# Ledger of designs, part 16: VHH binders against Myosin phosphatase Rho-interacting protein (MPRIP)

Target 1, 108 residues: Myosin phosphatase Rho-interacting protein (MPRIP), of Homo sapiens (Human) (q6wcq1r43to150)
Amino acid sequence: KPIYGGWLLLAPDGTDFDNPVHRSRKWQRRFFILYEHGLLRYALDEMPTTLPQGTINMNQCTDVVDGEGRTGQKFSLCILTPEKEHFIRAETKEIVSGWLEMLMVYPR
Key: E = the ipSAE of ESMFold2; O = the ipSAE of OpenDDE; V2 = 0.75 times the mean of E and O plus 0.25 times the DockQ between their complexes.

## First folded at step 13 (VHH; framework vhh_vobarilizumab_d1)

Design z2 (from y2 with D31E G54S; at its last look DockQ between E and O 0.56; V2 from the best seeds 0.00; counts 0 for: pae E 4.4 > 2)
Fold by ESMFold2, look of step 13:
Structure z2 (fold): chain B 108 residues (1-108), chain A 124 residues (1-124)
Amino acid sequence: as target 1 above (108 residues)
Amino acid sequence: EVQLVESGGGLVQPGGSLRLSCAASGFTFSEYAMAWYRQAPGKGRELVARIYSSGSTSYADSVKGRFTISRDNAKNTLYLQMNSLRPEDTAVYYCAAKLYYGRIDYTESAYDYWGQGTLVTVSS
């Protein structure tokens, strides 16, 4: 059952924010859907049937932290999993705070 | 500020056609799902048709094959083409916009903004 959703910007896979070339990469606009069982999927539009561009298993998430220190971008979060870091950002504090509230229930 | 204004309602004979419009402002229209709902006298609101930002659509069974939802993102306008109208289509038709920045609800309460409605009457 989807329980939360919205448009966010997602940093490209493999972005290293300590590398200035990577910091200039264009973030990808994706529609994120959080499902009750902990799947966070993202896709090019808001239809649930659209083939996802990727997923994040929130049940494997170790932390969700403020992203500004790493990304240099306001209203950003780092979603930490054992295999990689995922970076998202929103247009406003309200949007990012709502996402943080929903995602913070998963870290161990 | 978000504003939705419906137009195009009126009196029409059974079998006739009408085209409803909903002019939108105050948000990035192309990024949002839009929908038409209707409310007949003495009934609750019911979904008629939905169009996603991708352009994909869905319809209530009662209107499939007769109604077509569409959007013009350049004009920030949502449309409902209604063909083969029947007396049971008589209702106030509402435009709705869903701002997907939060909890996902599949009820009418999930839409942040509603227009005031436009009356469609199908009668001989």
Scores: ipSAE 0.022, ipTM 0.417, lowest interface PAE 4.4, mean pLDDT 85
Fold by OpenDDE, look of step 13:
Structure z2 (fold): chain B 108 residues (1-108), chain A 124 residues (1-124)
Amino acid sequence: as target 1 above (108 residues)
Amino acid sequence: EVQLVESGGGLVQPGGSLRLSCAASGFTFSEYAMAWYRQAPGKGRELVARIYSSGSTSYADSVKGRFTISRDNAKNTLYLQMNSLRPEDTAVYYCAAKLYYGRIDYTESAYDYWGQGTLVTVSS
């Protein structure tokens, strides 16, 4: 069951924010859906039937931290998983705060 | 003040066509998913078509292939092109707006704004 959702910007896969050149890479607007079982999926649109382009298992998340220091982008978050880091950002502080509230409960 | 104003309804013969419009104001139209609902006499309100902020569309099975939902964000207007109309399409058609952000709810009650409706009558 989906419980929370909204549009966010996702950093391109493979982005290394320690490399200044990568900081100029364009983020991608995706619709994110958090499910009650801890899966966070993102897709090209809001349709529930739209195939996701990716899925983050929040149950494996080790941390959710502010991403501004890493990315240089305001209203960004870094979701740390054993596999990789995921960088997302919102258009406003209110939006990212809402997401942080929903996601911060998962890290062990 | 938020407003959704439907227009274009009327009497049409079976097999005919109508184009409904919904003029939106008072909110950021482009950020909202929009939908057409209808309520036939003696029946409950049902979803007809939905268009998301991305432009993706979905249709009820009963109207698929006959109805087309579209939007013009520059004009803050939602449209419903209805072709090959049938008597069973007779209903009051409502425009609805929903912001897909935050808590997920796909129910009818989750829509933020509703129009007052426009009557479509299909009869010979």
Scores: ipSAE 0.270, ipTM 0.639, lowest interface PAE 1.2, mean pLDDT 93
ESMFold2 (binder alone), look of step 13: mean pLDDT 82; pTM 0.831

Design z3 (from y2 with S56T L99F; at its last look DockQ between E and O 0.54; V2 from the best seeds 0.00; counts 0 for: pae E 6.5 > 2)
Fold by ESMFold2, look of step 13:
Structure z3 (fold): chain B 108 residues (1-108), chain A 124 residues (1-124)
Amino acid sequence: as target 1 above (108 residues)
Amino acid sequence: EVQLVESGGGLVQPGGSLRLSCAASGFTFSDYAMAWYRQAPGKGRELVARIYSGGTTSYADSVKGRFTISRDNAKNTLYLQMNSLRPEDTAVYYCAAKFYYGRIDYTESAYDYWGQGTLVTVSS
């Protein structure tokens, strides 16, 4: 069932990094869990009983790319889906690299 | 240098109580899930209790209602309150830590750091 997890920063929904006002928005700390069947959920804390704030269906993901060019932030990734772009970032290269390895199996 | 140092073990009569402590250093304590394992002579290690970094706990069936795991992130310390001790609780008790980022696997093999253990003997 759950196969990977950890705290990450998530860019606010609707952030446009080409808009200077949006680039100053505070990223949101969320606990992410990747499930074996491709659901990537995030919540306000690590507790299994906490209702999720949102989900990303990795089975519909079209690409996972380095996010630094778009976000200006090191250790960031862009998760592309048909519905929208999701931006996450980590504290270190080791953490973001581990997430990239796990997420890169999904894009088509 | 990462260290987990257990203390509080000793000899106690059946029905008695002990409180174990595990002092942690060399890592960001609040980023780790913590657990107590025990190993009786001639046996493998077995899970006693674990506490996630956010405070949720779980227990082995054999200790539910008698043992309480807790943590103090400000003091980098893990605790195990053991009540109503039985001869079957005799074992070396180990503190273990698992970094929360990464694979979701809380089996014994997934823990990153282990202490050297503290002996608990329950005997009349």
Scores: ipSAE 0.015, ipTM 0.357, lowest interface PAE 6.5, mean pLDDT 84
Fold by OpenDDE, look of step 13:
Parts: sequence; structure tokens; C-alpha cells
Structure z3 (fold): chain B 108 residues (1-108), chain A 124 residues (1-124)
Amino acid sequence: as target 1 above (108 residues)
Amino acid sequence: EVQLVESGGGLVQPGGSLRLSCAASGFTFSDYAMAWYRQAPGKGRELVARIYSGGTTSYADSVKGRFTISRDNAKNTLYLQMNSLRPEDTAVYYCAAKFYYGRIDYTESAYDYWGQGTLVTVSS
């Protein structure tokens, strides 16, 4: 079952934040749902049956860190998985803090 | 102050049509998922239709193909177009708003705001 959710901005796939040009790429607003079994899914709306556009397996997450240093964006997080890095950001500090609290328990 | 005010209810013959409106104020309407519920005499409240903040819709099986939920974010208004009305559609119709955030659930009790309702009577 879903345990936590909300709107976040997601950096486009392939974004290399070490490249200054990529820092201007538009982030996309997606609705994220964290499930109790450790999957973090995102989709175009809040509907739980909406086909996800992506899924992050938090059980495989190696780290969740502040993303501002990497992205230049406030209230951002970097979710590190074996396959790739995921960059998300919130509209407010309170929102991103809530997500950090929920996600930080997964990295091993 | 948050308000949801339903309108458009009334008496209609079977096969007729009605359009309900729900005027929202006091909150950021565009960020909320909206829904229509109804409560028939002697029955519990039931979901009729839902429209999420992005515009995706869902319907109860009993109204699919007959009812259409829509929203105008510029006007902070929720609509329910009801066609091919049946006597069993007779109920008080309620507008509800939900902001999905944090420890979310999808139950009726989780809605943040409710209107007072508007009566729809379908009778010959």
C-alpha cells in the first residue's frame, strides 16, 4: 500500500549536472508515491492506478543526499541507486524535509 | 475561509439531464483532486466521480457513460454533467476536495473539504 506521496519535480533523464548547460534543463512535475514495500513510483497524477512513468527501488538505494551542491537547486535530493542517480526537488524546505525523512531509512 | 458550494440540483424526469457546479474558494483549487459523492435516501454516501489535479477522471460503474466530471481551474469550479438520469440517481450530491500529500490515503474520510450538498431528484 502507499504510505507517502506528493508532487515533486524530477530532473530529466540523462541530465549531467557537471555540465553547466544541463543545469538549465526543465524539471518535470510528477506525483511520487512511496509504497511500504520500498518502491518509489512517479506518475502524471495522484491516481494510484495511473501507469507510472518510472519506479525507483528504494531497497537498492545506496544513499540519499542533499542535491543542492550537485544540481544548484534548493530543496533537492539525490537518490543514488546502482543503476543511476535520481534527482528530485520540492517547492519548499518543509516538503523536501518530509521526503528526506521518509527516504533516508532505505540506504544501507 | 474554505468553501465548497454546490448548485444545479433540482427535479428532473427520467432520461433528463442536469449539470451540477461546485464553486470553491479559500484554497488553491488547482492543487486539489476533486470528487462528487452522493447519498441517496436510506443509503450511505458513495463516490460518483473523481477528477485529479492533473485532470484524470474516474467514475463509479453505475454512472459510467452517463456522467462527466470536469473542472475549470481558472474559475475554481467543479462540474458534473449528468445525462440519462435514472430514479436511482436521486440523491444529495456533495462536492469534496483532497490534497494528496504526505501520509496519503484514498479513503472518503481523507477528504479535506466538503460542500453542503445539492439535491437531485429524478422522478416521473
Scores: ipSAE 0.574, ipTM 0.807, lowest interface PAE 0.7, mean pLDDT 94
ESMFold2 (binder alone), look of step 13: mean pLDDT 83; pTM 0.840

Design z4 (at its last look DockQ between E and O 0.67; V2 from the best seeds 0.00; counts 0 for: pae E 2.1 > 2)
Fold by OpenDDE, look of step 13:
Order: sequence, then C-alpha cells, then structure tokens
Structure z4 (fold): chain B 108 residues (1-108), chain A 123 residues (1-123)
Amino acid sequence: as target 1 above (108 residues)
Amino acid sequence: EVQLVESGGGLVQPGGSLRLSCAASGFTFSDYAMAWYRQAPGKGRELVARIYSGGRTSYADSVKGRFTISRDNAKNTLYLQMNSLRPEDTAVYYCAAKLYYGRIDYSPEYDYWGQGTLVTVSS
C-alpha cells in the first residue's frame, strides 16, 4: 500500500559529487512513492500502473542525511544504502521536510 | 482562491471539431493530474480523458482516436481537442484537478472542479 508520494528531482545514476564536473549534471524529475512495506519507488509519473524506473529499499537504508553539503543543492537529501547513495531534492523546504519526516524512520 | 474555468464549448455539426480550454489558477497546476468529465442530459457524469502531471494520458473508449487531452503548464491551461464529434458527445464538459502529492489518496474524488462548458453536437 502506498502511503506517501510526490515529485522530486533525482541525481543521475553514477553522479560523483566529489567531482566538480558532475555537480552541473541535470537532475531528473521523477514521481516518488513510498510504500508501507518500506520500498521507495520512482517513475515518470504518478500513475499507479506506471512501471518504476528504480526502487530504493528503505529497509536497508543506513542513513538519511541533508544533501546540501554533498551536492551543493538546497532541499536535497542523501539516502545511504549498502549498494549506493541516492540523492534527491525537492522544490521547496516544506516538501523536503515532509520527505525527511517520512524517510528518517528507516535508517538502522 | 482556486478556480477552474472551462471555455470553448458551443454548437457544432456532426463530424465537426471543437477545442476546449480550462484555465486554472490558485494552485500549483503542474503538480496536479487533470481530467475532463462530461455529463449528458439524463446521464451521470463520466470520465472522458485524464492527463497526469507527468503527461501520461488515458481516454474513455468512446472517445479514443477522436479526442486529445493536453496541458500547458506554463499557461496553467488544460485542453481537450475534440474531432469527429458525434451527437452522443453532447454534454456539459467539466475540468477537474487531482493532487497525488504528499499522503497518497486514491479517492475517486477530485480536489477541484470547474463549472462546465456546454458542447452540443447537432445537425
């Protein structure tokens, strides 16, 4: 069951923010859906039947931290998983605060 | 104040075309899924077409291939291009807005509705 959703910007896969050149890479607007079982999916739109382009297992998340220091982008978060880091950002402070509230409960 | 204002309705002959517009204000249009509904005389309101905020579209079977829903986020405007109109397309057409932002609500209710514009297809 989906419990929370909305548009966010997602950093391109493979982005290394320690590389100054990657800091200018264009983020992708995706619709994120958080499910009650801990999967966070993102897709091209909010349609329930739309196939996700990716899924983050929040149950394996080790941390959710502010991403501005890493990315240089305001209203950004870094979701740390054993596999990789995921960088997302919102359009406003209110939106990212809502996501932080929903995601911060998962890190172990 | 939130407003949805439909326009473009009128009288047209069978086989003709019309283009409806819905001007939105008072909310972040680009975040909303939009839809056109219609209500024919003596019938219930039915979904005609939907366009999600990402641009994906869906249509009722009765209008597939004839109607096209589109949106211009820069103008906060929803469109419905209606071609090959038929008498059974006669109805009041309503635009509606649905937000899937935040907590997920799959209620069939839309958040906002327009007042409607009349389309009459008659020879």
Scores: ipSAE 0.148, ipTM 0.578, lowest interface PAE 1.6, mean pLDDT 92
Fold by ESMFold2, look of step 13:
Structure z4 (fold): chain B 108 residues (1-108), chain A 123 residues (1-123)
Amino acid sequence: as target 1 above (108 residues)
Amino acid sequence: EVQLVESGGGLVQPGGSLRLSCAASGFTFSDYAMAWYRQAPGKGRELVARIYSGGRTSYADSVKGRFTISRDNAKNTLYLQMNSLRPEDTAVYYCAAKLYYGRIDYSPEYDYWGQGTLVTVSS
């Protein structure tokens, strides 16, 4: 059951924000859907049946933290899982705050 | 100010073709799902075709194979190519737009609507 959604920018996998060359990488525009059971998936459009480009298991998430210190971008979040870090950003404070509220229920 | 302006309607004989356009402004067009609806005399408003932000489309059964929805994100324009028109296609055609954000229930409510363009198919 999807419960939250919206467009966000996703940093490319493997981006090292300490490397100046990587900080110029283009972020990927994706539609994110959060499902009630903790799956966060992202795809090229807003329909839940669109084949996802990827997923984040929020049930395995260890923390969701402000991303500005790492990314240099306002309105960004870092989602930490045992497998990898995911970096997202929004266009406005209102959008990122709504996402943070929804995502913060999962970390232990 | 959000604006959806339809054009291209008119009178056409059965079997003919029309191409409707909807010029959009006041929002980031590429983020929105777009649709055409129509309302025939004595009938409720009904979905004709839908195109999502990534390009996936769907059609009412009554128009499949005859109508084609498309979008040009560079021009902020939605289109409906209508071929093999029938008298039953006579209606006012409306452009609609929806952005999915926040709590999602996938209700059929659209955020913005145009004023409509009349299509009359008559012999």
Scores: ipSAE 0.246, ipTM 0.593, lowest interface PAE 2.1, mean pLDDT 89
ESMFold2 (binder alone), look of step 13: mean pLDDT 83; pTM 0.838

Design z5 (at its last look DockQ between E and O 0.64; V2 from the best seeds 0.00; counts 0 for: pae E 4.1 > 2)
Fold by ESMFold2, look of step 13:
Structure z5 (fold): chain B 108 residues (1-108), chain A 122 residues (1-122)
Amino acid sequence: as target 1 above (108 residues)
Amino acid sequence: EVQLVESGGGLVQPGGSLRLSCAASGFTFSEYAMAWYRQAPGKGRELVARIYSGGSTSYADSVKGRFTISRDNAKNTLYLQMNSLRPEDTAVYYCAAKLYYGRIDYGEYDYWGQGTLVTVSS
């Protein structure tokens, strides 16, 4: 059951914001869907049946924190999992705040 | 100010064709899913066709094969080509727009036009 969705910018996998070459990488525009059971998936458009480009298991999430210090980008979040860090960015404060509210319920 | 302005409605004989247009302004058209709805006399408003921001489409069973939804993102315009029209297609046709953001409800649309009347009669 999808419960939340929207367009976000996703930092490319493996981006190291301390590496100058990585800081110029183009963020990927993806449509994110959060499902009731904790799957956060992203794809190239808003259709639920579109093959996802990737997923984040929010049930394994350890923290969701402000991302500006790491990314240099306003309206960004860092989603921490045991396997890796995921960085997303919204276009406005209102958009990122709505996502933070929905995602904050998962960290353990 | 968001505006959706439908045009192209009118009186047409059964078996005829009509092309509806919806001119959009005040929002980023290319990011929105767009739809046509219709409301016949004495009936509720029903979905006719939908086109997502990526171009994928869906249709009500009653119009499949006869109607074609399309969009032109450069002109901020949504279209509905209606062929093989029947008297039961008589309705006010509404343009609708949805940005899939926030609590997902695939039936809720953010903006609506004022409608254009299509009458199919012999």
Scores: ipSAE 0.056, ipTM 0.440, lowest interface PAE 4.1, mean pLDDT 87
Fold by OpenDDE, look of step 13:
Structure z5 (fold): chain B 108 residues (1-108), chain A 122 residues (1-122)
Amino acid sequence: as target 1 above (108 residues)
Amino acid sequence: EVQLVESGGGLVQPGGSLRLSCAASGFTFSEYAMAWYRQAPGKGRELVARIYSGGSTSYADSVKGRFTISRDNAKNTLYLQMNSLRPEDTAVYYCAAKLYYGRIDYGEYDYWGQGTLVTVSS
């Protein structure tokens, strides 16, 4: 069951924010859906049947932190998983605050 | 104030075509999924077509291949191109808007138009 969702910008896969050149890479607008069982998927639109382009297992998340220091982008978050870091950002402070509230409960 | 205003309905012969429009105002149109519903005389309201904010579309089986839903975000307008119309397509057609954001509820649409009548008859 989906419980939370919305449009966010996702940093391109493989982005290394320690590399100044990567900081100018265009973020991708994706629709994120958080499911009750802890999977966070993102896709090209909000259609439930749309094939996801990626999935983050929030049950494996080790931390959710502010991403501005790493990315240089306001209203960004970094989702840390054992396999990789995921960088997302919102258009407004209110939107990212809502996501932070929903995601911050998962880190173990 | 939120408004959805349908237009383009009318009388058409079987096999004919119509193009419906829905002018939206009072909300951020580009963020909303839009849909066309219809209600035939003596029947319940049914989904005809849906287009999400990302552009993906879905259709009722009864209109697949004949109807096309589209949107122009710059004009805040939703369209329904109806080809090969049949008498059973006769109904009041409604425009609907749904925002999928935050707490997700895939239930009822947030906004509805007043409808436009389409009559297919020889």
Scores: ipSAE 0.036, ipTM 0.401, lowest interface PAE 3.0, mean pLDDT 91
ESMFold2 (binder alone), look of step 13: mean pLDDT 84; pTM 0.852

Design z6 (from y2 with S58Y L99Y T107S E108P A110E; at its last look DockQ between E and O 0.50; V2 from the best seeds 0.00; counts 0 for: pae E 6.6 > 2)
Fold by OpenDDE, look of step 13:
Formats: sequence, structure tokens, C-alpha cells
Structure z6 (fold): chain B 108 residues (1-108), chain A 124 residues (1-124)
Amino acid sequence: as target 1 above (108 residues)
Amino acid sequence: EVQLVESGGGLVQPGGSLRLSCAASGFTFSDYAMAWYRQAPGKGRELVARIYSGGSTYYADSVKGRFTISRDNAKNTLYLQMNSLRPEDTAVYYCAAKYYYGRIDYSPSEYDYWGQGTLVTVSS
């Protein structure tokens, strides 16, 4: 079942924040849902059955870190998985803090 | 101040149509999922239709194919187009708003804001 959710901005896939040109790429507003079994999905809206555009397996997450240093964006997080890094950011500090609390328990 | 104000209710004959509106103010309408509920005399309040912030919709089985929920974010307005109305559709119709964030609760009873309702009477 879903346990936590909310709107976040997601950096475009393939974004390399070490490349200054990529820093201007537009982030995508998506609704994220964290499920109790550890999947973090994102979609175009809140409906649970909305086809997700992507899924992050938090059970495979190796780290969740502040993303501001990498992205230059406040209230951002980097979710590290064996496959790739996922960059998300919130509208406010309170929102990102809530997500950090929920996600930080997964890294191995 | 947050307000949800329903309008468009009235008396209509079976088979007729009505269009309900819900004017929202005092909050960021586009970020909220919206829903229509109804309460018939002597019955409990029931979900009629829901439209999420991204436009996805849900309909109760009893109104599928007859009712259409829609929203105009530019006008902060929720709509319910009701076609092929039946006497059993007679009820007070309520507009409701829900912002999904944090610990998720998809229960129908948990809405942040409610309107005062508009009466729809379907009778010969």
C-alpha cells in the first residue's frame, strides 16, 4: 500500500550536473508515491492506478544525500542506486525534510 | 478564506441533464484533487466522481457513462455534467477538495475542504 506521497520535481534522465549545460535543463513535476514494500514510483498525478512514468526501488538504494552541492538546487536530494543517480527536489525545506526522513531508512 | 461554492442544482425530469459547478477560492486549486459527493434523503454520503490534479478521473459505477467530471484550473472551477438523469440521482451534491501530501490517506472521508452542497431533484 502507499504510505507517503507528494509532488516533487525530477531531474531529466541522463542529466549530468557536472556539465554546466545540463544545469539549465527543466525538471519535471511528478507525483511520487512511496509504497511500504520499498518502491518509489512517480506519475503524472495522485491517482494510485495512474501509469507510473518511473519507479525507483528503494530497497536497492545505496545512499540518499543532499543534492544541492551536485545540482545547485535547494531542497534537492540525490537517490543513489546501483544503476544510476536520481535527483529530486521539493518546493520547500519542510517538504524535502519529510521525504528525507522517509527515504533515509533504505540505504544499505 | 477557503471557499467551495456549488451551483447548478435544480429540478429536472428523468432523462434530463444538469451541469453543476463548484467555484473554488482561497487555495491553489490546480494542486488539489477534486471530487463530487452526493447524499440522497435517508442515505449516507457517497462518492460520485473524482478528478485528480493531473486530470485522471474516477466514477462510481452508478454514474459511469452518464456523468462527466472536469475541471478548469484557470477558472478555479470544478464541473459535473450529468446526463440521462434518474430519480435515484436525487441528492444534495457536494464539492470536495483534497491535497495529497505526506502520509497518504486515500480514504473517501478525508477531504480538506467541502462545499455547502447544491440540491438536484430528478422527478416527473
Scores: ipSAE 0.532, ipTM 0.799, lowest interface PAE 0.8, mean pLDDT 94
Fold by ESMFold2, look of step 13:
Structure z6 (fold): chain B 108 residues (1-108), chain A 124 residues (1-124)
Amino acid sequence: as target 1 above (108 residues)
Amino acid sequence: EVQLVESGGGLVQPGGSLRLSCAASGFTFSDYAMAWYRQAPGKGRELVARIYSGGSTYYADSVKGRFTISRDNAKNTLYLQMNSLRPEDTAVYYCAAKYYYGRIDYSPSEYDYWGQGTLVTVSS
């Protein structure tokens, strides 16, 4: 079931980093849980039973790449899916690197 | 500078009660899971109780029903209410904090910050 978890900041849905107004949007603090079958769920707190705010199906992920060039934020990642791009960031390099290692195990 | 400062330890007779406090500073307390660990002489450090940032709790089997972990995020303080104390509860009690990220486990090596400990002695 759950194999990895942690607090991350998630860019608001629909953020366009080329639009200066969007760059001022507050990133959303969410607790992310990665399940062994590839579902990446996020919610307002760390309890697994909390109703999720959203999910990302890593089995549909085409790539996970460094996000700093797109977001201007250190320790950020872009999760690419056919439907849309998801942007997350962490407080430290150690945290974001751990997430990258876990997320890159899924087929693209 | 991060500090976790325990207080409230002491000598108590079997069946008695004691309340431990852990004052936290230097980090965003509400973002961290908090725990109490204890270490008896000649033993490894063992989990007593954990409280997550959202308030859910976990207790070691040996203390369930006797100990209550709680937190006050406004005061940056973690508590452990210990009731029905037994000689086997004698140990140094440590406050620990974890910014919850990484593999889901509970080993002591996964905690970011530790207090210096407060001694609890339960003897007749």
Scores: ipSAE 0.016, ipTM 0.310, lowest interface PAE 6.6, mean pLDDT 84
ESMFold2 (binder alone), look of step 13: mean pLDDT 85; pTM 0.861

## First folded at step 14 (VHH; framework vhh_vobarilizumab_d1)

Design w1 (from y2 with S58Y T107S E108P A110E; at its last look DockQ between E and O 0.53; V2 from the best seeds 0.00; counts 0 for: pae E 6.7 > 2)
Fold by ESMFold2, look of step 14:
Structure w1 (fold): chain B 108 residues (1-108), chain A 124 residues (1-124)
Amino acid sequence: as target 1 above (108 residues)
Amino acid sequence: EVQLVESGGGLVQPGGSLRLSCAASGFTFSDYAMAWYRQAPGKGRELVARIYSGGSTYYADSVKGRFTISRDNAKNTLYLQMNSLRPEDTAVYYCAAKLYYGRIDYSPSEYDYWGQGTLVTVSS
């Protein structure tokens, strides 16, 4: 059952914001859907049947924190998992705050 | 202040064409699914066409192949090209917007914002 969704900008996989070359990478517009059981998937469009470009298992998430210090971008979040960091960005404070509230329930 | 303002309605003969526009302001247009609904005299509102924020479209069976929904996110404008018009297309046409982020559940209201409508009359 999907419980939350919307368009966000996703930093390219493997972006290291301490590396100047990586800081110029173009963020990718993806439609995110959060499912009740903790799967966060993202895809190229908002259709639930579209094959996802990727997923984040929020049940393995260790923290969700403000991303501005790392990314230099307002309205950004860092989703921390044991395998990697995921960075997302919204257009407004209202959008990013709503996502934070929904995602913050998952960290250990 | 959110506004949806329809235009382009009018009187047209059967077989004719009209192009409706809906100018949007006061919200992030590119994050919303947009739709056209219509309400014929004495009837309820019915979906005509929907266009998702990513550009995918859906059409009611009664208008497939005759109507084309489109959007221009740079101009915050929704369009409906109506060809091969029939008397049963006579209705007030409404622009509607639905946010595709936030809590996903079913509620009494499917759409967050509505325009005031533009009248289309198809008559000889």
Scores: ipSAE 0.016, ipTM 0.326, lowest interface PAE 6.7, mean pLDDT 84
Fold by OpenDDE, look of step 14:
Structure w1 (fold): chain B 108 residues (1-108), chain A 124 residues (1-124)
Amino acid sequence: as target 1 above (108 residues)
Amino acid sequence: EVQLVESGGGLVQPGGSLRLSCAASGFTFSDYAMAWYRQAPGKGRELVARIYSGGSTYYADSVKGRFTISRDNAKNTLYLQMNSLRPEDTAVYYCAAKLYYGRIDYSPSEYDYWGQGTLVTVSS
């Protein structure tokens, strides 16, 4: 069951924010859906059956931290998983705060 | 002020076609999923078609292959092309807008905005 959702910007896969060249890479607007069982998926729109472009298993998340220090972007978060770091950002402080509240409960 | 204004309804013979429009104002149209609902006399309101902000579409089984929902974000307008109309399509057609954000609710009853409706009558 989907429980939380909304539009966010996603850093391109493989982005290394320590590389100045990568800092200029365009973030992608995606619709994120958090499911009750801990799956966070993102796609091109709100439709539940839209093919996801990616998923994050929040049950495996080790940390959710502010991303501004890493990315230089306001209202950004870093979701740490064993396999990779995921960088997302919102358009407003209110939006990112809502997501942080929903995601911060998962880190183990 | 948010407004959804439907137009294009009228009387049409069975087998005929109509194109409904919904002019939106007062909100960021491109961010919203849009839908057409209809309510026939003595019946409840039912979902006809939905188009998400990204363009994905859904159709009720009763209208699949006959109706086409589309949107023009530049014009803030939602459309419903209705072909091969049947008497059972007779209803007041409503435009609705929904912003998916925060707590997810896919219930068709919770749209943020509704139009006043336009009457479509299919009769010989």
Scores: ipSAE 0.339, ipTM 0.706, lowest interface PAE 0.9, mean pLDDT 93
ESMFold2 (binder alone), look of step 14: mean pLDDT 85; pTM 0.857

